# Ledger of designs, part 3: VHH binders against BTB/POZ domain-containing protein 2 (btb2)

Target 1, 284 residues: BTB/POZ domain-containing protein 2 (btb2), of Schizosaccharomyces pombe (o74778)
Amino acid sequence: MSMNSSTEISQEPSIMKPVSSISSFVFNAGFLQGTFSDTTLIIKGETYHLHALFLGRSPVLLQKLIENNPKGDVHYTIEVETEDPYVTKESCLFVLSTLYCDSPRIPAEVNVCSVLAVSDLLGLDTLAFEASSLIEKSIRPETMESVIRFLDPNFEGLERLKMGMYPRFTSGLFNKAIQVMYNTLVSNWNTEYARLLCNLPFEVIKDLLESDKLTVGASSMARYKLANEIVKMRASFRKQNHIEGKGDESVVLAFDEGSRGIQLVHIAPGAESRRKIWKATSVR

## First folded at step 10 (VHH; from p3 with K62D E102S)

Design q1
Fold by OpenDDE, fold request of step 12:
Structure q1 (fold): chain B 284 residues (1-284), chain A 125 residues (1-125)
Amino acid sequence: as target 1 above (284 residues)
Amino acid sequence: QVQLVESGGGLVQAGGSLRLSCAASGFTFSSYVMAWFRRAPGKEREFVAAITGRTGYTFYTDSVRGRFTISRDHAKNTVSLQMNSLRPEDTAVYYCAAGSPSYWEAIRSGEYDYWGQGTRVTVSA
């Protein structure tokens, strides 16, 4: 008979300094201190002592509150299950805190990707869109890799990248990232930016370099030259960093009826470089 | 009288560990958020970590996440900062603070009511 000693948190009435506003009081006494908490929320094994009234602002939590109190208990216990690696304790704290605020802003110190993840989890669309917008605004050549990683942490493919992990909010981010890179490559080609390309997945590079949006000069040859330079840099990078098993990359000129293009080809490790002149099959 | 007294600072080699402690008195300890701040030479005071009273929520600056752990002992009215994998950039005077943040950013802004005198942490290369 293991007596589960429910450590009754002795609510000694802390003389709360007169808080000047309801918002301040609700944030401090309510959220931070959990004063008169009626709800235990569990996310990824972390426990939050919150208030059902405020949690009701989340459609997901509201539904759970309704479902989990058939007996009219004074205390709610809710568990939200997730395996999303971007759902963190810190992001949960922040997002949950926003339920205690009128118009929450995402501060710079908070991981926006994690905010998006938790917001999506809790059905907080407005906050999710805000997070997505901030991610979009953060897209730079230097941040592109991180954005791509967020969209597809396992690099499962281009289609996954295009949608992202949260399609409602992340769709289009990849295209925006690619656009930034196009602009960069066209206007500010330098060795530093080229180095950034070395960290990107082959599929991304392929998409980038094969795109008709990449107008490097007036000639297909200029485009080919650039692509070849990038492929060489990537190869060098792999060699220098002892990145094995990824195979080789090659650029080929593709001639279709009236249009000259380039194709990037991945050569699997150990595959004899059969110079197969690949006929550009018209991707419908 | 409100008092915050830091201890545990010292010289440590890079990769080493220290445990800072702050003893609080003169106020209702459980009603306050306890925080650690630090000031490196030539730099402004920056937020390191915070812990709430009853709820035990913890907050960290990014640079210390995974290395530092803030904890609270309500019975002793103490807050501690376990610092692992210390780096030269962690060299600073560390201050204990007590406050009642009224919004999210206030947790890190230094808007705390009470401050300790600080304890010096020096991390050698």
Scores: ipSAE 0.841, ipTM 0.950, lowest interface PAE 0.5, mean pLDDT 88
Fold by ESMFold2, look of step 18:
Structure q1 (fold): chain B 284 residues (1-284), chain A 125 residues (1-125)
Amino acid sequence: as target 1 above (284 residues)
Amino acid sequence: QVQLVESGGGLVQAGGSLRLSCAASGFTFSSYVMAWFRRAPGKEREFVAAITGRTGYTFYTDSVRGRFTISRDHAKNTVSLQMNSLRPEDTAVYYCAAGSPSYWEAIRSGEYDYWGQGTRVTVSA
């Protein structure tokens, strides 16, 4: 009988293989294989077979281990509850694996926003700050919408944008995104930024387009034309998507140099209706 | 003696499905991370998916997440790759592998100890 055609099962080589280093053993036998695991950790219905000694490096998990001490049984069962959509199975696996390492780094293939979310959930401040730093460095026209969505996934508005959903780690990211937009808006407003500009709060659009930090051509007329194009784009977006209650927006030429010669004006809901009626403007 | 034998490859139209299987002999895969890699014509081998032995954790490359599912059958000592919503870009020779990754990046790096001969998957437009 040929060994090449065999269906035999002879042994489990991984546990019989010579151990090359403590770190290699801890990662493979410990984290990946759950050898001698003493803890069942549940996050969003997913189960992880892990070790209390390593999990205790998370202040959040340590507290849960202390609160759920086994009595005569050496096995822990602990749960971390969350409805955060950024907490995914893949991000949990990565972040949990860092508890089995001394100097983990965030590799390119993991979703950094999800790593931040799980790091915040587990109280892993250093990893969360590293994730935030990577998000900041990744801010460019192609990623801008996803970064803004991460900061304000429920469209709560400017105050949420300023802080993000994980304030200790995401405060200030919005301001840095705006700094990038000052240098990239003119070239991207109708392409990479089109959808983003339609969804941003009026206050943000106003501050962005009126800012001295934004350069648009050689005159206030160039800025006026750009602002009108963006306002029209936003209005069309609201109409096409049946978004009500936002009122109207317009752009006027202004004498105040602080606004770069323009002013964006918001007309509250209901005022739009009265304005059309009294000006004999056809609403159609 | 460890051997890995892939099966289930073939020709399928875009949007179709295939199920690849890898039969392991000479060891129980509960002690190994089992993985699928693929090599498209003229390209380098790339990671597709992996599953751990005892814990059953799964890992996917971005291009297949949500479309491919890696699973194991302990009774048959096999690992499978269910491939749905196939695209012409999925055309490749698919290899199964077994190993003991010792750090996070090794899961995806192709540093596996044992490799099968491969099974060809062709996805026509």
Scores: ipSAE 0.686, ipTM 0.888, lowest interface PAE 1.0, mean pLDDT 85
Fold by ESMFold2, fold request of step 12:
Structure q1 (fold): chain B 284 residues (1-284), chain A 125 residues (1-125)
Amino acid sequence: as target 1 above (284 residues)
Amino acid sequence: QVQLVESGGGLVQAGGSLRLSCAASGFTFSSYVMAWFRRAPGKEREFVAAITGRTGYTFYTDSVRGRFTISRDHAKNTVSLQMNSLRPEDTAVYYCAAGSPSYWEAIRSGEYDYWGQGTRVTVSA
C-alpha cells in the first residue's frame, strides 16, 4: 500500500501545519522539535533541547534555571544528576513532555515505576501520585515481583518495603501488595511467586503465612504443608545460590484453639542453629 | 509532492542484520517526526521506532529496544533503521512514515500524515 500523497506545504515548513491549535503547536513544535529552545537539559548523560518557560513548571528545574546564569545570549545549560536506575531516557521524555501539556495522562506503554521515579526527581507531585495509583491498581501475581523489587531494589528488608524508595508516594504500596498476596498465594506460590518468596525477608514470610487473613484449604494441616513447602523452597534457593549466614527456618504446629495453628521460627546461625527443634506454640 | 520510499528489505537468517532506508522528498525533512511501523502477515500494523527532526529524540517499541537503531541524515533526507540480532518474529513489511504528532500517544499511533509503500523483511530460523 502506497501512503505517498501529492501535497504542498504552503508556509515555512515546520513540525506544524498552518493550524491555529496552541496545544498542538506547543507539543509538536515546542517539545518534540525544540523550535526556539533556550535550554539544554542533561539528565544521566542524555541531552534535551527545551524551553525554560515550560521547564519552570517543575520546582526542581525552576531552581536550577534560577541558579544557572546565562552568558551572552539567554541560553541555559542545566543538569540533574541521579544514579536511579528507574530514571530512563524514554521515561524522562514522557515526564518532560507533561510540562508542555495541560492534563497529561500516563499511557499504558510507559513504565509507570520509571514515571514515578522521574516525577519525584523533578518535583512533579501530582504526576507521581497518579503513577503510584496506577501501580497499586496493577498489582497482581504477574507484576508482584516487579512491584516488590521497585519498593526495595537493594533487599534492605521490611522497613524499606513499607516505605519504598519514594516514601511520599510509595508508602502503603507494600501493604496493598500483601493484601493481594492473601488472595493469590495458594495458586501462585510455586509459579509466579516462587522467586519472590525466596527473596522476601523472613519477617514478611512469617507474617504472611501466620495471618488469619490467609485462607489455606479447610484445615491447619493445609497451612502447615504450604508453609513447609515455602520454607523448603527458600532453603533450596539459598543452597543453590550459595547464600550463607542466614540460619535455618522451620514450621511448627500450634496446638491451640485457632484453625491457623502454625508458627514459623528462625534458627540463628551457629551451634544452636544446628539442633533439631520441635516446638508447640499457641497462635492468635 | 511528498514522497517516502523505503529500501533495504530482504531475506536474512536469524541473528543477522539488515539496514532499512527511507528517502524523503517534497518537504522540509527536519520539520517532521519520522517513524517505522511494521505489519506481520495476519496482524495489525505496529509501531517500531520514531525519531524527531531537530532534536533527534528516539522512541522504540519494547521488543526491538537494544537491537534496532533509528537514525536520520539531514543532508540526504533519509531515515534509517539498523536492525541487528534479527529474530523470526521480526518478519514483516516495514513502512516509513512522516508526521507531526500533537500528543504523546500519537508518536506511536498510526496517525502519521505520509507513508511509504513498504519493504519486506523475512527472517528465517
Scores: ipSAE 0.612, ipTM 0.869, lowest interface PAE 1.3, mean pLDDT 86
Fold by OpenDDE, look of step 13:
Structure q1 (fold): chain B 284 residues (1-284), chain A 125 residues (1-125)
Amino acid sequence: as target 1 above (284 residues)
Amino acid sequence: QVQLVESGGGLVQAGGSLRLSCAASGFTFSSYVMAWFRRAPGKEREFVAAITGRTGYTFYTDSVRGRFTISRDHAKNTVSLQMNSLRPEDTAVYYCAAGSPSYWEAIRSGEYDYWGQGTRVTVSA
């Protein structure tokens, strides 16, 4: 008999300070204090005492409110289930608080990726787009790894990175990020991108290094050298971290009609490194 | 008369723990957000943690997240800050505050109605 101690929020009439504005009132008395709360919202095991009227601003929560109150009860209990690791208690509190505001701004102290995650979860598109815009603006060499990890936490591949975890809002972020990478990679790859380059999937590295957007000096040889250094770094990383079974990576100079390029090749484990001079067959 | 009285400060070694307490009187405790702020030598006062009244929502600055826990006892009108894994950079005078924030940023901005006198926390290397 598990005594569900329903912590009866003692409704002692808090002498509400004369509220200067409706916005201040609903934020303080409503959101922070939960005064006259009619809704228990549960997200990832955390409980929020909120108001159905304000929650109705979320299309997802509105639907849940409608579905969970067929009898017209005075109190709503709704749960939003998610396994999204970017949904945090702090981001939930912030995003939920925005339902009590006319024009919320995302403060610098709040994780913008988490705001995007919760906004997406609750169907708050305007806030999600704002978060996405801020992420885009935050793309720098020093933030690149975090942005890329946000797009594809498990580094599943190039297509996942292109879409991101929230395709409606994260599509295109990778392309913007990669432009920044191309501009800075040549000069700062060993300091700013080393860890990222070691963790990225082979196909992503291949795409990055074979791209004509990567301007490494005026020569194909410079590009080859850089690519080879990165491949060596990745190999060393795999060795140090005892990552087995991934095979080897190699850089090959490719000669196409009138243009010199590089090709990154993957050598399967156990495959005899036949140094095959890959003649770039012009795919007619 | 409104009073906020901090206690529990002291000298502790890095990696150690302290528990700060603030006793509140003279106002409706449950109607106020309680917060901890700190001021390190030569630095400005900064937000550490806050806890709402009835709802019990907690807010933390990033640097203390996972190490510090704010809690309150409504029966005793006290707010506490459990500080674990203390670091030299946590050295400061810690202040208890009570207020009614009217927007999100106000929770951390120091716009609180009442303040304690502070308790000194020193973390040695």
Scores: ipSAE 0.814, ipTM 0.939, lowest interface PAE 0.5, mean pLDDT 87

Design q1
Fold by OpenDDE, look of step 18:
Structure q1 (fold): chain B 284 residues (1-284), chain A 125 residues (1-125)
Amino acid sequence: as target 1 above (284 residues)
Amino acid sequence: QVQLVESGGGLVQAGGSLRLSCAASGFTFSSYVMAWFRRAPGKEREFVAAITGRTGYTFYTDSVRGRFTISRDHAKNTVSLQMNSLRPEDTAVYYCAAGSPSYWEAIRSGEYDYWGQGTRVTVSA
């Protein structure tokens, strides 16, 4: 009784992965797996195994490819140097992946500010504009602080904020943020927004409060009152949080030729409050 | 037969650490993206982390970034999830998955080919 042990050759189903679209193939086999990678790309110490053909879609990377392989080597080694804190490994992965796609979309889970940073770095203008647009659309009272920080992380000044870190793409974002703040101050003020105002640089507050767009009530006095409340709030905040050395802020009524306005004045630490009635001399 | 076997789950206090492991067999390990998903009680399954094969690229959900680290051992056909600074919100059944994402969103969508049975992680307050 010869028990014919039929060794069922477990035919591992050669899962012939269905002939994926070109896009699917280049994304998976190319980008994710690095199959037949001919290019080592280094950004901020991170290494990416990519393909020169796709990287050539970036003007910046194309130039580097040309410059770094004059002899026609089989393998490219490219390094992109940056100290931009918004350039992250995650954003690099995403942006680099878009080079393997026909029509990339920025997903909600990806940091759009970092996408803008990497896109700018790599000369991917279309993606940068898209990122900028998304940032603009994301501006709300609750997100305004993050946007302002993105525009000027070090709070270097109002002009920097107006341009942002990527002037080609971030110019105007500050103005949009300020507009949101105006609307908030007029129609929906709350304590959460108060914190925002307390954290903003003096120059920003000055710009905000001195703006003719701030139509709080029909009178200069109402505007003055609001400004004074904000200044007091900021002062209280500094005191409570033991923020020293920033000086004092004060609101002055300014009389220009036919128009009453307000001026926010910064008093340096140690400067004797000489109540000099600053006559706003009309700078001709 | 394809198998994904998770291990390392358990009870841990908030702030504690766990290391999950997933042993893979029955497929070409290096050709697949390995991922961790989790399902909390009463919630939908969500993406936690993924790691590619040869390239070793890592992907994380925002809530675990800086706390969790995904890694893989090609020699052992294992994928691991080091979980540090655990929070009650991390309580879930954690699943190992293997797949071949064909677009960016697919990495997180749960469209993976193979799934483990899961390992329970409970973080007490």
Scores: ipSAE 0.810, ipTM 0.936, lowest interface PAE 0.5, mean pLDDT 88
Fold by OpenDDE, look of step 11:
Structure q1 (fold): chain B 284 residues (1-284), chain A 125 residues (1-125)
Amino acid sequence: as target 1 above (284 residues)
Amino acid sequence: QVQLVESGGGLVQAGGSLRLSCAASGFTFSSYVMAWFRRAPGKEREFVAAITGRTGYTFYTDSVRGRFTISRDHAKNTVSLQMNSLRPEDTAVYYCAAGSPSYWEAIRSGEYDYWGQGTRVTVSA
């Protein structure tokens, strides 16, 4: 005889202070307190006590509400499944709270990447674009690594970086990041910025250094020298931090039909890179 | 009369733990957001954590996330702050607060209706 202790949530009539506006009331009594909640929403095992009327502002949640109430029940139970690591309880709370507000601003204390993730999940395009815009504005040499990590956490390749985890909102962010880095390197090359490059994936460094947009001293030799310095710094960094298995990096001068370029090559562990000069045969 | 009474403060070594408690009376406890704030010497008051009433939603400042846990006991009208892995930077007077935030930023702004007298937490190196 399993006594189902129905925890009767004692609805003591909380003398609600006269709330000055409907927005304040809806946010406090509705979202924060869950007063008269008719919907249980579950995301990643977390439960939210919300209101179907406000959730209907999300096309994804609206669809789920419709699908899960064929009998006209007074209470909705809906679940949104996701494996996205950027979907967090905090970001869910914030994004869900925006359904109770008009034109919310993303506060500085909230992780904007997580806001983008949850907004995408719930089909809130306006908020997703706002988050994307904030990410773009945050791009600096010092933040480049974090942006790259957000775009491709597993670093599956340059194509993935170019699109990002949320292609509708993250496409182009990588190119913007690279452009910022180009401008920085060209205008104010210093050892500090070079150090930041030590944390970036090889493919990103390769893309950066091999680009014709990187004009150092208007000479190929100056470009080569810079690239070589960066490669040496990266090597030193790997050694100091006991990062094993990633092989060595080398800069090669490439000559193609009268144009001088540089190539960054990865050297397998144990392979003596004897060849300082590669004839780039134009693979047509 | 509304009262918020903090307890549990003290001296602790870095890496140690403390549990703060705040006993609330004189208002409908379940209808208020309960929060912890702290003021370090020579610094302004800052938000630490908050917990809603019936919904039990929790909010944390970034510096304490994963280390601190805020909880409520509705039967006893108490809010607690479990503080683990304490750091010297956590040294402050900790204040309990009760309020009804009307927008997101208000949860952290310190615009709460009622405040306790505070309890001192000192973390030694």
Scores: ipSAE 0.813, ipTM 0.937, lowest interface PAE 0.5, mean pLDDT 88
Fold by ESMFold2, look of step 13:
Structure q1 (fold): chain B 284 residues (1-284), chain A 125 residues (1-125)
Amino acid sequence: as target 1 above (284 residues)
Amino acid sequence: QVQLVESGGGLVQAGGSLRLSCAASGFTFSSYVMAWFRRAPGKEREFVAAITGRTGYTFYTDSVRGRFTISRDHAKNTVSLQMNSLRPEDTAVYYCAAGSPSYWEAIRSGEYDYWGQGTRVTVSA
């Protein structure tokens, strides 16, 4: 018998046709679509539908998977708690995706600081070191404020800046940033660095401006003028933002200092009045 | 036949809002990553936002984060892009796309299988 039929069969999109590469299929069907997911992972109130086999590549998540299924259920529910503002939904998505990949790259569009934060949270040391290396290579006037803020997001001061919030991976980044500042401060102090310089601890400003590694024109008068401009800018910032109780800052010429020629002085709250009272009552 | 049809484009003042919609037919909507791309006059097409099917993960380009929201309606087989705080630089033809990204960077690339015809958004100063 003669058969004469034709049908137009709608083809499912690429997700319904397995890709030729297992790594491509695992990324799309596994990570992105959650096919056969067996784990509910919660980070900062965001939910991820993932697979224990891949999550086990994180030593942190592996431990939680073992601890949080004592009844032998077929589904894992695990939570990672943090208040770290650098742990974001998109950074979590990226870092978690690396557990589904071989040899992942950190692409330009992701926030590398957030990748470092999530990598540290999940115990992914290699990825965290890669992120730290990228941060170091990215240090320039345009990025300096964000790098410094990343090292000390809570304004704790110099000792925090030296270590960062993830000391295993961020120790030394502050020193690298300072080296860049020595070569870029004069050209950027009132532009790219303006807000940064207003927020840095006095100790950092003092060390930076007094350092013989900083070159400011040919004379100590040029350095004195620059330092006064920066101190004035910081004082205006504190007044504009109603930041009180921090005392005052000043710059003095230090003719008995070697090649530096200046000294930055922090006058603690009340110190000026105490010394003036002493001087006003002395007989000289 | 797979079809993606955008709607909701138009003229709006800076600071205003628009909501784009993309109706999908001819495939299982929840199995795809759905995305919005845009092409400004004289420029190359760029990624705006994406949403995964089953898991509902969302992705945004930096310039729209916090202003645009991508969402999906499984019952109506649609994807929407709520655009708030619009700026003149958001002026573009917006395209809906569907596909199966196979690696992280593909989410933001033009490696999508299906594309709509586009809907024009104009933001006046």
Scores: ipSAE 0.695, ipTM 0.893, lowest interface PAE 1.0, mean pLDDT 85
Fold by OpenDDE, look of step 10:
Structure q1 (fold): chain B 284 residues (1-284), chain A 125 residues (1-125)
Amino acid sequence: as target 1 above (284 residues)
Amino acid sequence: QVQLVESGGGLVQAGGSLRLSCAASGFTFSSYVMAWFRRAPGKEREFVAAITGRTGYTFYTDSVRGRFTISRDHAKNTVSLQMNSLRPEDTAVYYCAAGSPSYWEAIRSGEYDYWGQGTRVTVSA
């Protein structure tokens, strides 16, 4: 007969310092302390002791609160299920805390990608857009890889990158990232920036190198030369880092009805580099 | 009188572990956020970890996430910091703090009401 001693946490009335504002009070006494909490929220196995009144600011949580009160219980238990790897305890805490605030700001110390993920999960569109905006503003040649990883963590392909994991908020971010890279490569080509390209997926490199935007002020031959240098650099990088099984990359000059372009091709491992001169079949 | 007394500091090798403890008295322990801060030689004091009272929410600086664990014992009025996989960069005086943050950034800003004297942690290479 194992007496489950329910340690009744004696709610000693915490002498709350006279809180100067409602916002401060609800943040501290409400969110942080869980004073008079009427809602148990579970996200990814973590439990939050919150208040239905504030949670109702989330359309997703509001719906769950409504659905889970059939018995007229004074205490709500709701669970939000997700397999999203960007949903973290910290990001949940932050985003949930914003429900207790009038004008939430995303602090620099919080992972903005995770904020976006949780905001999307809870239907907090304003916060999600803000997070997306911050991600957009963070796009630099040095951050491009991280942005690409966020948009397509499994490197599923260009279409996935273009939409991102949260299409409502992440569509267009890839294009912006690519634009930044174009500008960088055109205005200030150097070995350092080239190095940043070594870790990017083939499809991204293909998209980047095949773009006419790279030829601003340069001949097709110049573009070809640049692309070839990048391909060589990537090959060297793979070799140095013992990255096996990705095949080879090559640059081909493509002639389409009066315009000279380049095409990046992937050569599967073991495929004899037959110089297949891709005859541009003129689609009559 | 409010007292925060840190203990558990010492010399440890890289990769080792320490457990810091802070004994609190003189205030309603469960109503306060308890935090650990640290000050490395020649650096400013920085936030390490915090834990709320009844709710038990935890906050960490990025550099210690996954390595450090903050916990509370309400029966003993103590807050602990389990530090695993210690690095030379973790060398600092660690301070226990108690406060009532009123906004998110205040959790990490060092705007706490009470502070301990600190305990020295030295991680050797």
Scores: ipSAE 0.805, ipTM 0.931, lowest interface PAE 0.5, mean pLDDT 88

